# Ledger of designs, part 17: VH-VL binders against AP-4 complex accessory subunit RUSC1 (RUSC1)

Target 1, 145 residues: AP-4 complex accessory subunit RUSC1 (RUSC1), of Homo sapiens (Human) (q9bvn2r522to666)
Amino acid sequence: DVGHLVLTTLCPALHALVADGLKPFRKDLITGQRRSSPWSVVEASVKPGSSTRSLGTLYSQVSRLAPLSSSRSRFHAFILGLLNTKQLELWFSSLQEDAGLLSLLYLPTGFFSLARGGCPSLSTELLLLLQPLSVLTFHLDLLFE
Key: E = the ipSAE of ESMFold2; O = the ipSAE of OpenDDE; V2 = 0.75 times the mean of E and O plus 0.25 times the DockQ between their complexes.

## First folded at step 8 (VH-VL; framework fv_ixekizumab)

Design s03 (from q03 with heavy chain R54W; at its last look DockQ between E and O 0.20; V2 from the best seeds 0.00; counts 0 for: pae E 9.5 > 2, placed apart)
Fold by ESMFold2, look of step 8:
Structure s03 (fold): chain C 145 residues (1-145), chain A 120 residues (1-120), chain B 112 residues (1-112)
Amino acid sequence: as target 1 above (145 residues)
Amino acid sequence: QVQLVQSGAEVKKPGSSVKVSCKASGYTFTDYWIHWVRQAPGQGLEWMGVINPWGGSTDYNQRFKGRVTITADESTSTAYMELSSLRSEDTAVYYCARDEYDSGWYFDLWGQGTLVTVSS
Amino acid sequence: DIVMTQTPLSLSVTPGQPASISCRSSQSLLHSDGYTYLHWYLQKPGQSPQLLIYEVSNRFSGVPDRFSGSGSGTDFTLKISRVEAEDVGVYYCMQSIQFPLTFGQGTKLEIK
């Protein structure tokens, strides 16, 4: 089943990718000792000043889903929603091009930091790997876990 | 399926050290901080410190500073707590507990506890 | 360190009757981020503690709806609407607004 394959392979892989080199605390964003996670990257990426309306709409939808009990589940649901709306490549592209956000959230050794600096081909390779998913039509249940 | 399994009970003499292990299974080890909490017989809970298994950063309760060391091994999904210069007051059950990466610093899963007895 | 004070330290309750446990902190647990960092745990006899309620009033997964939490600032309450035999144990509040994390002294609940 396509939903099962996405949840057991793609979502964990993308979670690990977004987590790579993520600062354990964002000094400008840490409050109440709240820590960075891949879901924190999603939250930061969709703020009004930096995102398209459709990405913000998906974020709002996922953040209101009461059955999602963890940040990992919310991140996975966001990925599933990106697949349903054909925005997976768009989200990663927009994230990789936001130099201010990347400097705030990531150590220089992180994947996205390297993709902006020392290894710019990483950005292109990631988007090319994600592109086939943009052709497919998905109707995934956001409450997978 | 998701669990934290700790090493077995230990009996130690004053002045020695103890190292308690906490093995995680059924979840991604680096997505959760590991805390250590102890409970002396008939007493309440006392937080000892925490480690972020991603990157290895730690923070300790000042009352234990210099005697406690918390480490983690990602390859085995195992956290460790070592308490040195043991005293009879260190007789307690020692728990590991996990704290989700971006939650409000609360423990959703605890190990079964490890009794450490310090006596001559 | 933030001191957490629970009252009562012990209570006996007839099955089916309500119970209420108070927790007071020496500082406000409301952070400027809008979250209140107060949580409740139950330690049943011979067991590890288990999470009941996080961030004042949110029931953890699998916790019966007879448990509820309330409060703000420095004053918090855990209520059990109808105590059952399985609710026996020691209840702890915990603050997590700053290190070191600190617990209340515990409230032992017994069946009368």
Scores: ipSAE 0.006, ipTM 0.558, lowest interface PAE 9.5, mean pLDDT 85
Fold by OpenDDE, look of step 8:
Structure s03 (fold): chain C 145 residues (1-145), chain A 120 residues (1-120), chain B 112 residues (1-112)
Amino acid sequence: as target 1 above (145 residues)
Amino acid sequence: QVQLVQSGAEVKKPGSSVKVSCKASGYTFTDYWIHWVRQAPGQGLEWMGVINPWGGSTDYNQRFKGRVTITADESTSTAYMELSSLRSEDTAVYYCARDEYDSGWYFDLWGQGTLVTVSS
Amino acid sequence: DIVMTQTPLSLSVTPGQPASISCRSSQSLLHSDGYTYLHWYLQKPGQSPQLLIYEVSNRFSGVPDRFSGSGSGTDFTLKISRVEAEDVGVYYCMQSIQFPLTFGQGTKLEIK
C-alpha cells in the first residue's frame, strides 16, 4: 500500500531532514524560550505572510484533527496532505527560502542552513528529489497510520 | 530493553570537573532529546540542560552560568554532561532522561542516576 | 522561569484512603497547539523518577488506574483513589511548555 510506504519510509526521512540541526528552542517574545520540533517548523512556516494560502489551509486542517495526539503524527499528516495537494516541493522550497525562519530554528550546521550558505547544491538536490512526487496523484488519509 | 545507563559514582574536589555519561539502548538514539536533571540530597529536581542528539544542538539552564556542557555521540548512542568549577553545592545525583519532544515533551525514560560528591 | 508550586509538601495517608496533590504554575501551561504541558512523576525511595501522568490527565503505560490527573491553565491536581504501600515516594509536577523546564518542590507521600 502506498500510504504504508509513505508513512514508513518517506515521512520518517523527511522528519529526520527537518529535524537536522534543529535547535531545541527558539526565542519567543511572550514566553521566552519555546520548544522546537519538526511540527513547530511547520507551524512557523505557514504563518501569515510566510507561506501560500493553500499551505496555511492544510496546516489548519491538520491542526484541528483531534485524533492526531502528537506533533510527530501531525507532521506526518501534514506531509500526507502535501502529497495529496502536490505541494511537497513547494513547502520545502518555501522553507529553504525563508532565511529568517532558518536562522531562528536551525543551527548553522543544519541541512537547511548549509543549503542556504556554503552548500547550495543541497537545496537543489532535495527539490529535484521531491519534484517527481508532485506529478503523482495521492489520495492519502491524513489519519492513516 | 529500552534503557538509559549512566556512568558510576564520582568523588571530586572543589574546582575540578566531572563528566557523566548516559548510554541509550533499545531505541533510535536520535529520535529523542536527552535532558540532564540533578537532585541534591534530600532536595527536589533541577533541570540542567538538553541536547538534540540529531545535530547536537543544546540549551542550558542559565542558573549554571555556563558551567554545564552537554554533548552526544551518535556512534555510541551516548550523551555526556560535564560540569566544571565544581563546588560543594553540586553534590547531587545526576540523571539523564529521554524526552518525547514529538509527543508531549515529557520524560518517559530515566537513567539510574549518578552520584557526584564534591568535597575537600 | 515558570514557578511550580505543590501543596501539600508532605502527606500521610492510611492505606485504602484517597490522596490529592495540587500543583500550580505561575503562568498558563496551555500551548498554542491545544495541549497542556503539565506532567507528573513519582520517585520511589532509592529510585529514579518515573513518569505517571503526561499532559495533565494521560496515564503513562503501566500506571494503575487509581492514579488520575486533572486541571487546566495554571491549576492541576493528581489524585490517588486508593493509596497503596507501593505509592510511597515523592511526587513532582513538571512543566515543559518552555525552557528552563521546572519542577514543583515535590510532595512526599507516606503511609500511616
Scores: ipSAE 0.022, ipTM 0.695, lowest interface PAE 3.9, mean pLDDT 90
ESMFold2 (binder alone), look of step 8: mean pLDDT 94; pTM 0.961

Design s04 (from q03 with light chain S32Y Q98Y; at its last look DockQ between E and O 0.79; V2 from the best seeds 0.00; counts 0 for: pae E 8.5 > 2)
Fold by ESMFold2, look of step 8:
Structure s04 (fold): chain C 145 residues (1-145), chain A 120 residues (1-120), chain B 112 residues (1-112)
Amino acid sequence: as target 1 above (145 residues)
Amino acid sequence: QVQLVQSGAEVKKPGSSVKVSCKASGYTFTDYWIHWVRQAPGQGLEWMGVINPRGGSTDYNQRFKGRVTITADESTSTAYMELSSLRSEDTAVYYCARDEYDSGWYFDLWGQGTLVTVSS
Amino acid sequence: DIVMTQTPLSLSVTPGQPASISCRSSQSLLHYDGYTYLHWYLQKPGQSPQLLIYEVSNRFSGVPDRFSGSGSGTDFTLKISRVEAEDVGVYYCMQSIYFPLTFGQGTKLEIK
């Protein structure tokens, strides 16, 4: 079924894409370096602002789902939620446009760093691949594993 | 057949360098971080650093920064740790270990260890 | 750096009796994702370390159910309900919430 295909194919692919070139840590002035993951990219991407308010609501909802046992499961649930709310393209577009955040989180050779700067066709190809999903209607269970 | 296989024991003089290899097999190399941990004879475990093999990003224990370099070769599924300016205190068994970087963050697989002896 | 303190450093146990090992961290190991990144390893004589317990209380695949973990925040405990001869070795706790990753000093378990 559609939920199974999304969870077994799309979610792992997008997880790997977000992990590409990701630095292993984030700066924390009190406790030193914090570990990074694709889920921590989601958190950083939805900081307060008018262009990402609806994304922040989804992040908050996923963060409160106690049965999710790992950062990977939370990341997958966020992707499912983006599909349900037709925000998948919006999230990737907003992430690719935030040069300051990308430089903090990624090596210059990471996918999103290249897509923002040296190889902009990567951004175009990603969004073209995602656009059909943004017009479909999904009702996926966020706890679907 | 999931395993990490390390290079053989080394005997080194003070001031030289050593490079230990860690070859992964039976799993997707780029899905896991590779860490290096050492253990002096009769002592506990000390974390040295980590590499994300996808893209080569690293972080080091500050005690070793400047002396340790961790690299990975994706095409051969092999990680490397190089320790320079060796001292007698660097005599230890050096382990590589993997973790799945987006869940749990624990070492579920360890290499067999590589003894490095530093003596004059 | 997060300091991990184990007690006792050495433990001698009659076979069939319980054993308990404590681990304290200098800071909370609770990550903002809601999970606690405290793990236990066993290093048997002449071997590399092996994972026993992950995320405080979860037994790794193949680990006997006589091993259990508990705790929260900064205080954690590994228990062996009935010690067997194969349990000898050095037990380490490790935190993985912040770099540098740090281990406790180890607890050597011996029979008798």
Scores: ipSAE 0.007, ipTM 0.607, lowest interface PAE 8.5, mean pLDDT 84
Fold by OpenDDE, look of step 8:
Structure s04 (fold): chain C 145 residues (1-145), chain A 120 residues (1-120), chain B 112 residues (1-112)
Amino acid sequence: as target 1 above (145 residues)
Amino acid sequence: QVQLVQSGAEVKKPGSSVKVSCKASGYTFTDYWIHWVRQAPGQGLEWMGVINPRGGSTDYNQRFKGRVTITADESTSTAYMELSSLRSEDTAVYYCARDEYDSGWYFDLWGQGTLVTVSS
Amino acid sequence: DIVMTQTPLSLSVTPGQPASISCRSSQSLLHYDGYTYLHWYLQKPGQSPQLLIYEVSNRFSGVPDRFSGSGSGTDFTLKISRVEAEDVGVYYCMQSIYFPLTFGQGTKLEIK
């Protein structure tokens, strides 16, 4: 079914994309450096004042789901939530437009860094690929595995 | 058959460099970070650095003052650790370890270790 | 750097008796995600370290139930309810929340 396809193909692909060029640690003004993960990218991207209210709401919802026992599971659930709310393209678009966040979390050779800088076509292609998903109606269980 | 297999023992002179390899098999190489940890004879474990194989991003223990270089080859599922300007104090067993970076941030898989002996 | 302090550094135990190892961190290992990133490893003689406990109290796959972990914040404990000969080795706690990753000094467990 569609849910299974999303979990076995789309979600892993998007996870890999978000992980591409991801720095293992990021600088922290208080503690020095902190570890990162694709989920931490989500967290940073929906920081108050830097993202849409709807994305923040989804993040909050996923964060409060007790059965999600790992950052991987949370990232997975967030992607499912984005599909349900037709915001997948929006989130990736917002991520790509945040130069400060990208410089903080990614190498210059990472997909998103390249997409914003030396190879804008990468960004365009990604968004074009994701856009059709925004016209589909998903009803995915965020806890589905 | 998930495993990390490291290159063989090395004997080096002071001032030289050593490059240890860590080949991953049985899993998707880019799905996990690779750390390097060393252990001097009779001593504890010391973290050296980490690499995200997807894109090659690295971070290092500043105690090594830039002597450590970690790389990864996705095509061969192999991570490398190069230590330059070797000293006798660098004599140790060097381990690579797999990191569940988006799960529990722990090392669930270790290589068998590579003994590097630095002597004049 | 986060300093990890283990006590004792050595332990001699009669088979069948319990053992307890303490690990203290210089800073809290509680992450904002609600998890505590303190892990325990065992290095048996002549072998590589192996994961025993992750995130304070979760036994890794294949780890006998005689092993248990507990603690919070900066104080953690690894317990072995009934020590067996195969439990001989050096136990290490590790924090993975802050850069650089740091280990305890290790606790050598021997059989009497």
Scores: ipSAE 0.568, ipTM 0.884, lowest interface PAE 1.1, mean pLDDT 93
ESMFold2 (binder alone), look of step 8: mean pLDDT 94; pTM 0.960

Design s05 (from q03 with light chain D33W; at its last look DockQ between E and O 0.73; V2 from the best seeds 0.00; counts 0 for: pae E 7.5 > 2)
Fold by OpenDDE, look of step 8:
Structure s05 (fold): chain C 145 residues (1-145), chain A 120 residues (1-120), chain B 112 residues (1-112)
Amino acid sequence: as target 1 above (145 residues)
Amino acid sequence: QVQLVQSGAEVKKPGSSVKVSCKASGYTFTDYWIHWVRQAPGQGLEWMGVINPRGGSTDYNQRFKGRVTITADESTSTAYMELSSLRSEDTAVYYCARDEYDSGWYFDLWGQGTLVTVSS
Amino acid sequence: DIVMTQTPLSLSVTPGQPASISCRSSQSLLHSWGYTYLHWYLQKPGQSPQLLIYEVSNRFSGVPDRFSGSGSGTDFTLKISRVEAEDVGVYYCMQSIQFPLTFGQGTKLEIK
């Protein structure tokens, strides 16, 4: 069904996209350097007190789900949540607009870095591809596997 | 048949460079980071660096002072480690190992190792 | 860099007897996600290292239940309840909480 299709095609694709050019490590005040993952991008993107309160709520919800034992599973659940709330395009748009976050997490050759810099058409194309999903109604279980 | 297969043994002169390959098979190459670890004869394990095959992001042990270059070719599912300005102290078995960065920060699969001998 | 210290560096054990290896880190290996990134590897003679235990106490696939890991924070232990001949080799602990990754010195296990 739709859920299966999302998990087997869309989620892996978006995971790969968010992982593209991701620095293996970033500076961390506690550990010195912290490992990065697509989930860590989610964590860094949903700052407390941001104008995107709904994204923060979704992040909080996903992060508290005990059955999600890996960062990959959490990332997938977050994507499912974005679909349910019609915020997939919004999150990717907000990510692409955060220059500070991109410089921190991504190499200059990464998709998002290029999209913001030398190849802005990449950003536009991505958002156009995601936009149709915002007019669909999803009721996906965040724990769906 | 999930495995990492490395290139054969090398004998090098001091000051030269060596490039070791690590071919992955039986799994999706871009789902795992590839690490390089070396072991001098009779010694312990030393981490050299890592690459994310998806996008080619790398990080290196600063102890090598820029002598290490790690690359990956997605089309051939092969990672490479090049060590330049070789010294006798670089004589070691070099291993590649995979790391599932989203579900476990550990090496669940290792290559068979490549002996690099540096001698005048 | 995080320093990993193993004790003892060598161990001779009679088959069927237990063995214990200690690993200490210079700082906590507990991650903010709640995972502790301490792992154990075994390198049998003439072979590549192989994963035994990941994240302190999880046995990797195919690892016999006579192997167990425990510990927290900076102190960790690998135990073998009944040492067998096939357990001969060098055991390494490794931290992966921060860059660069670092290993213990290794503990050589031999059979008496």
Scores: ipSAE 0.018, ipTM 0.656, lowest interface PAE 6.0, mean pLDDT 90
Fold by ESMFold2, look of step 8:
Structure s05 (fold): chain C 145 residues (1-145), chain A 120 residues (1-120), chain B 112 residues (1-112)
Amino acid sequence: as target 1 above (145 residues)
Amino acid sequence: QVQLVQSGAEVKKPGSSVKVSCKASGYTFTDYWIHWVRQAPGQGLEWMGVINPRGGSTDYNQRFKGRVTITADESTSTAYMELSSLRSEDTAVYYCARDEYDSGWYFDLWGQGTLVTVSS
Amino acid sequence: DIVMTQTPLSLSVTPGQPASISCRSSQSLLHSWGYTYLHWYLQKPGQSPQLLIYEVSNRFSGVPDRFSGSGSGTDFTLKISRVEAEDVGVYYCMQSIQFPLTFGQGTKLEIK
């Protein structure tokens, strides 16, 4: 029942939060204009380098799960994996610290842009809401849907 | 009942503006992008632009840039497309369509269309 | 902009016979996520377009299994195994890999 509550309440809520103010496309990530989604934010957030190794590993695992047929399912699976490895707060904190990425992906009025600049209490509130999850141990199936 | 219902037909003079509404019902409005597509009489489909209703970010087809404004009102679950400086070649049926931005990147639901006629 | 080219632009088909529509894109529709963003719509006379097939080969809910899609990269095909009178209308392919979204010119299907 805990997996069901996570999938039906937490995952959709976090998906909506990441989608807030997200531009329909990404410019200057490459030479073209590419569509954006919350899953594309995950993709952009897993940078090359040792500091992103565990997040990049999870991204690679989720990307290779053939039964996941949508970007939403991949995003949900990534959240489930973050819960299993107790990295949910880390991932959201890292997003809020990356000014270059945020300015590329979001309008200034989007949640993460506001949390970084004009309304930093949003960052504090998000992390406080996520903290109770850090004391729980999860063994969620990434294909759970 | 999941549907997109558009405002009624309009007759406009060149140089004026038109604002077409698209009312969503039966689903969570902010989970889907709303696109606008037009079709001149007897012609094919032409994409005009898109809005993410959560936060209001947009992208426009460059051929309409400066003339098209797409907005959304979360409280009424309604998207709007405003086309300014109308010309006779803007006579078309204007459709709204939804796209769940993380599941398929295709239009699974279309409005009924709104005929806009531009004539002197 | 990605140009989508449909062939033929018009078809007349005897009921019960197969039909095939080609769509070619000016660049690959394969995204780095492994999806191919090519979709097919049908616009019946006097109606809005409706989704038939998404991501090359997936039938949308309620679409009869006589419709199938195939292809890869830049070259795609929609097939109807046995055309029925209700299949008349204009068929469009669309790419959604990048903005602006673009459609093919349309293929008008008529019953002979």
Scores: ipSAE 0.018, ipTM 0.651, lowest interface PAE 7.5, mean pLDDT 85
ESMFold2 (binder alone), look of step 8: mean pLDDT 93; pTM 0.957

## First folded at step 9 (VH-VL; framework fv_ixekizumab)

Design u01 (from s04 with heavy chain Y101W; at its last look DockQ between E and O 0.16; V2 from the best seeds 0.00; counts 0 for: pae E 6.3 > 2, placed apart)
Fold by OpenDDE, look of step 9:
Structure u01 (fold): chain C 145 residues (1-145), chain A 120 residues (1-120), chain B 112 residues (1-112)
Amino acid sequence: as target 1 above (145 residues)
Amino acid sequence: QVQLVQSGAEVKKPGSSVKVSCKASGYTFTDYWIHWVRQAPGQGLEWMGVINPRGGSTDYNQRFKGRVTITADESTSTAYMELSSLRSEDTAVYYCARDEWDSGWYFDLWGQGTLVTVSS
Amino acid sequence: DIVMTQTPLSLSVTPGQPASISCRSSQSLLHYDGYTYLHWYLQKPGQSPQLLIYEVSNRFSGVPDRFSGSGSGTDFTLKISRVEAEDVGVYYCMQSIYFPLTFGQGTKLEIK
């Protein structure tokens, strides 16, 4: 089953990747202080001028799904949504290009920081690995468990 | 079994440094933050800092004024806490504790504690 | 820093009788995600702290149902419906919404 494979292998791997070098907290003018998580990276990446409308729509959809009670489940649902819309590589590409977001959320030694700066081959390799998934057609239930 | 095992008791002189280890087993080390909490004799609990074992990102209680350094070794599933410029008031039991990613930001597992005694 | 204030600081209870511990925070512990990050720990004599209640009212695995937590915003309560000898120790509330994480002073529970 494709959905099971995605949830048990791909999603955890991508979650770990997004978690690498992630700072524990960030200051926020509205909320005061926010604890970081891969889902918080998704939230930060979806903002006016820095994301496509489709990504914003997907974020909005996932964030409103009541059965998703944890940030991990939301992150996984978002990944499933990206696969359904053939935007997985695109989102990771956009994340790697957002210098402001990376400096805010990650250590300089984190995967994405290194991929943008001292080791660009990391970025290239990741995108090449994700690219084949964009030519596949997925019909995954965002609430799949 | 799932556990955090800390290094043994330490006796230190004022001005010296101490490094306590915390070895995790029975679970995926990188799936949890590692926190350090200390407890002076007969006193309450004081949070010292936290580390993301995945990449080594840290945050500290500013009351320690930079004396605390927390590190993690993924290959050995071990976290470390180093406290420098030791003072008598640093005499305490030091605990490591885990905090699962994407959970409720609570400590569901603690080490057995490490007594650090600072005396002339 | 968020100040956590527990009351009382000590209490003696006859076995089988109920106990109640209050914890007040200097700021709301309600996060924008809808959860409240107030937790309770028990430190039995000579042992490490152990988790009792997380997120105000959820019993941790293995915790007897005689323990219950309640509250909202800045006011929280831990209740023990029937105190037993094994409940002796120091109880701590903790907030984990802001750095630095902070604990209450602790409440020492003894048996009469």
Scores: ipSAE 0.542, ipTM 0.876, lowest interface PAE 1.0, mean pLDDT 93
Fold by ESMFold2, look of step 9:
Structure u01 (fold): chain C 145 residues (1-145), chain A 120 residues (1-120), chain B 112 residues (1-112)
Amino acid sequence: as target 1 above (145 residues)
Amino acid sequence: QVQLVQSGAEVKKPGSSVKVSCKASGYTFTDYWIHWVRQAPGQGLEWMGVINPRGGSTDYNQRFKGRVTITADESTSTAYMELSSLRSEDTAVYYCARDEWDSGWYFDLWGQGTLVTVSS
Amino acid sequence: DIVMTQTPLSLSVTPGQPASISCRSSQSLLHYDGYTYLHWYLQKPGQSPQLLIYEVSNRFSGVPDRFSGSGSGTDFTLKISRVEAEDVGVYYCMQSIYFPLTFGQGTKLEIK
C-alpha cells in the first residue's frame, strides 16, 4: 500500500531531515515553552503574507484536524497533504530560499544551513529526489497515521 | 511494538548507588526526551529529571542535585538514571517516560517501573 | 516549586454515576505562548501511569469520551460522565509550565 510506504519511510525520513540541526528552543527560552520541531518549521514557513497561499490553506486544514494528537502527526499529515496537492518540492524549495527563517531556526551544522553554505549540492540533490513525488497523483488520507 | 523496558528490581544498602536502565524499542530513540519519575510506596509521583538523547543535555530536579545522573546511549537506544548516596527514603519505584519532540512536556509512554529497595 | 492540590483524595462511586476530580495550582499554568500546561494521568492498580488528558481538555489517543477535562488559570477539573469498573485507580494532575515538573497528590477512585 502506497500510503503505508509513505507513512513508514518517507514521512519519518523528511521529519528527521527537517529536524536536523534545528535549535531546540526559539528566542526567549523558558521552562514550559514548546520546543522547536519540524511542525514549528511548518508553522513559521506559512506566516501571513507568504508567497504561496495554498500552503497556508493546507496548514490551516491540518491544524484543525482534531484526531491528530501530536506535532509529529501534524507534520506527517502536512507531508501527505503536500503529496496530494503536488506541492512537496515547492514547500522544500520555498523553505530553502528563506535565509532569514533558516538562520532563526537552525544551527550552522544543520542540513539546511549546510545546503546554503558549505555544501550547496545538498539542496539540489534533495529537490531532485523530491521532484518525482511532486508530479505523481496521490489520494492519501491525512488521518492515516 | 513501541515500548520502554526497564531493568529489574534492586536491593541496595544505604550509601551505595543504583543505576536503572530504560531501553526504547519500536520508535526513533533520539526523537523523544526521556524523563525519570519515582514513586515511594503508597505515595505520589515525583519528577527527577530529563535527558535529550540527541546530544545528551539534561535538567534535574534540584531536590536531587549532586545525587542523580541521567545518561543516554544512542547506539543501544537506552537511557540510564544513577542515584548515589542512597538513603532509606529513596526506596521507590522508578519510572522512565518519554516526551514527544515539541510536546508541552507531557508523557505519552511509560516504562514498567523498577523497584529499588534501600534497606535500613 | 508549583504546588498542585487535588480534591478529593479518595472517591467511591457506583458504576454508571459521574465523578469529578479537582486540581488547583499555586500559580497560573497559562504560558504567554497561549498554551496551558496541565495534564492528567491514570495509574491503574499494579500498572504504570498512563496519559488521559493533555493541555487541559485534549483526550489522548484511545481514551474513552466519557473522560473530559476543563478549567483555566489555576483551577482544573477532570470529569468521568459514567464511571465503569475499569476506571479504578489513582488519578494525578501534573503541571509542566515550570521545572521541576510537579504532580498533585493523587485521587484514588474506587467502585462501590
Scores: ipSAE 0.016, ipTM 0.590, lowest interface PAE 6.3, mean pLDDT 85
ESMFold2 (binder alone), look of step 9: mean pLDDT 94; pTM 0.960

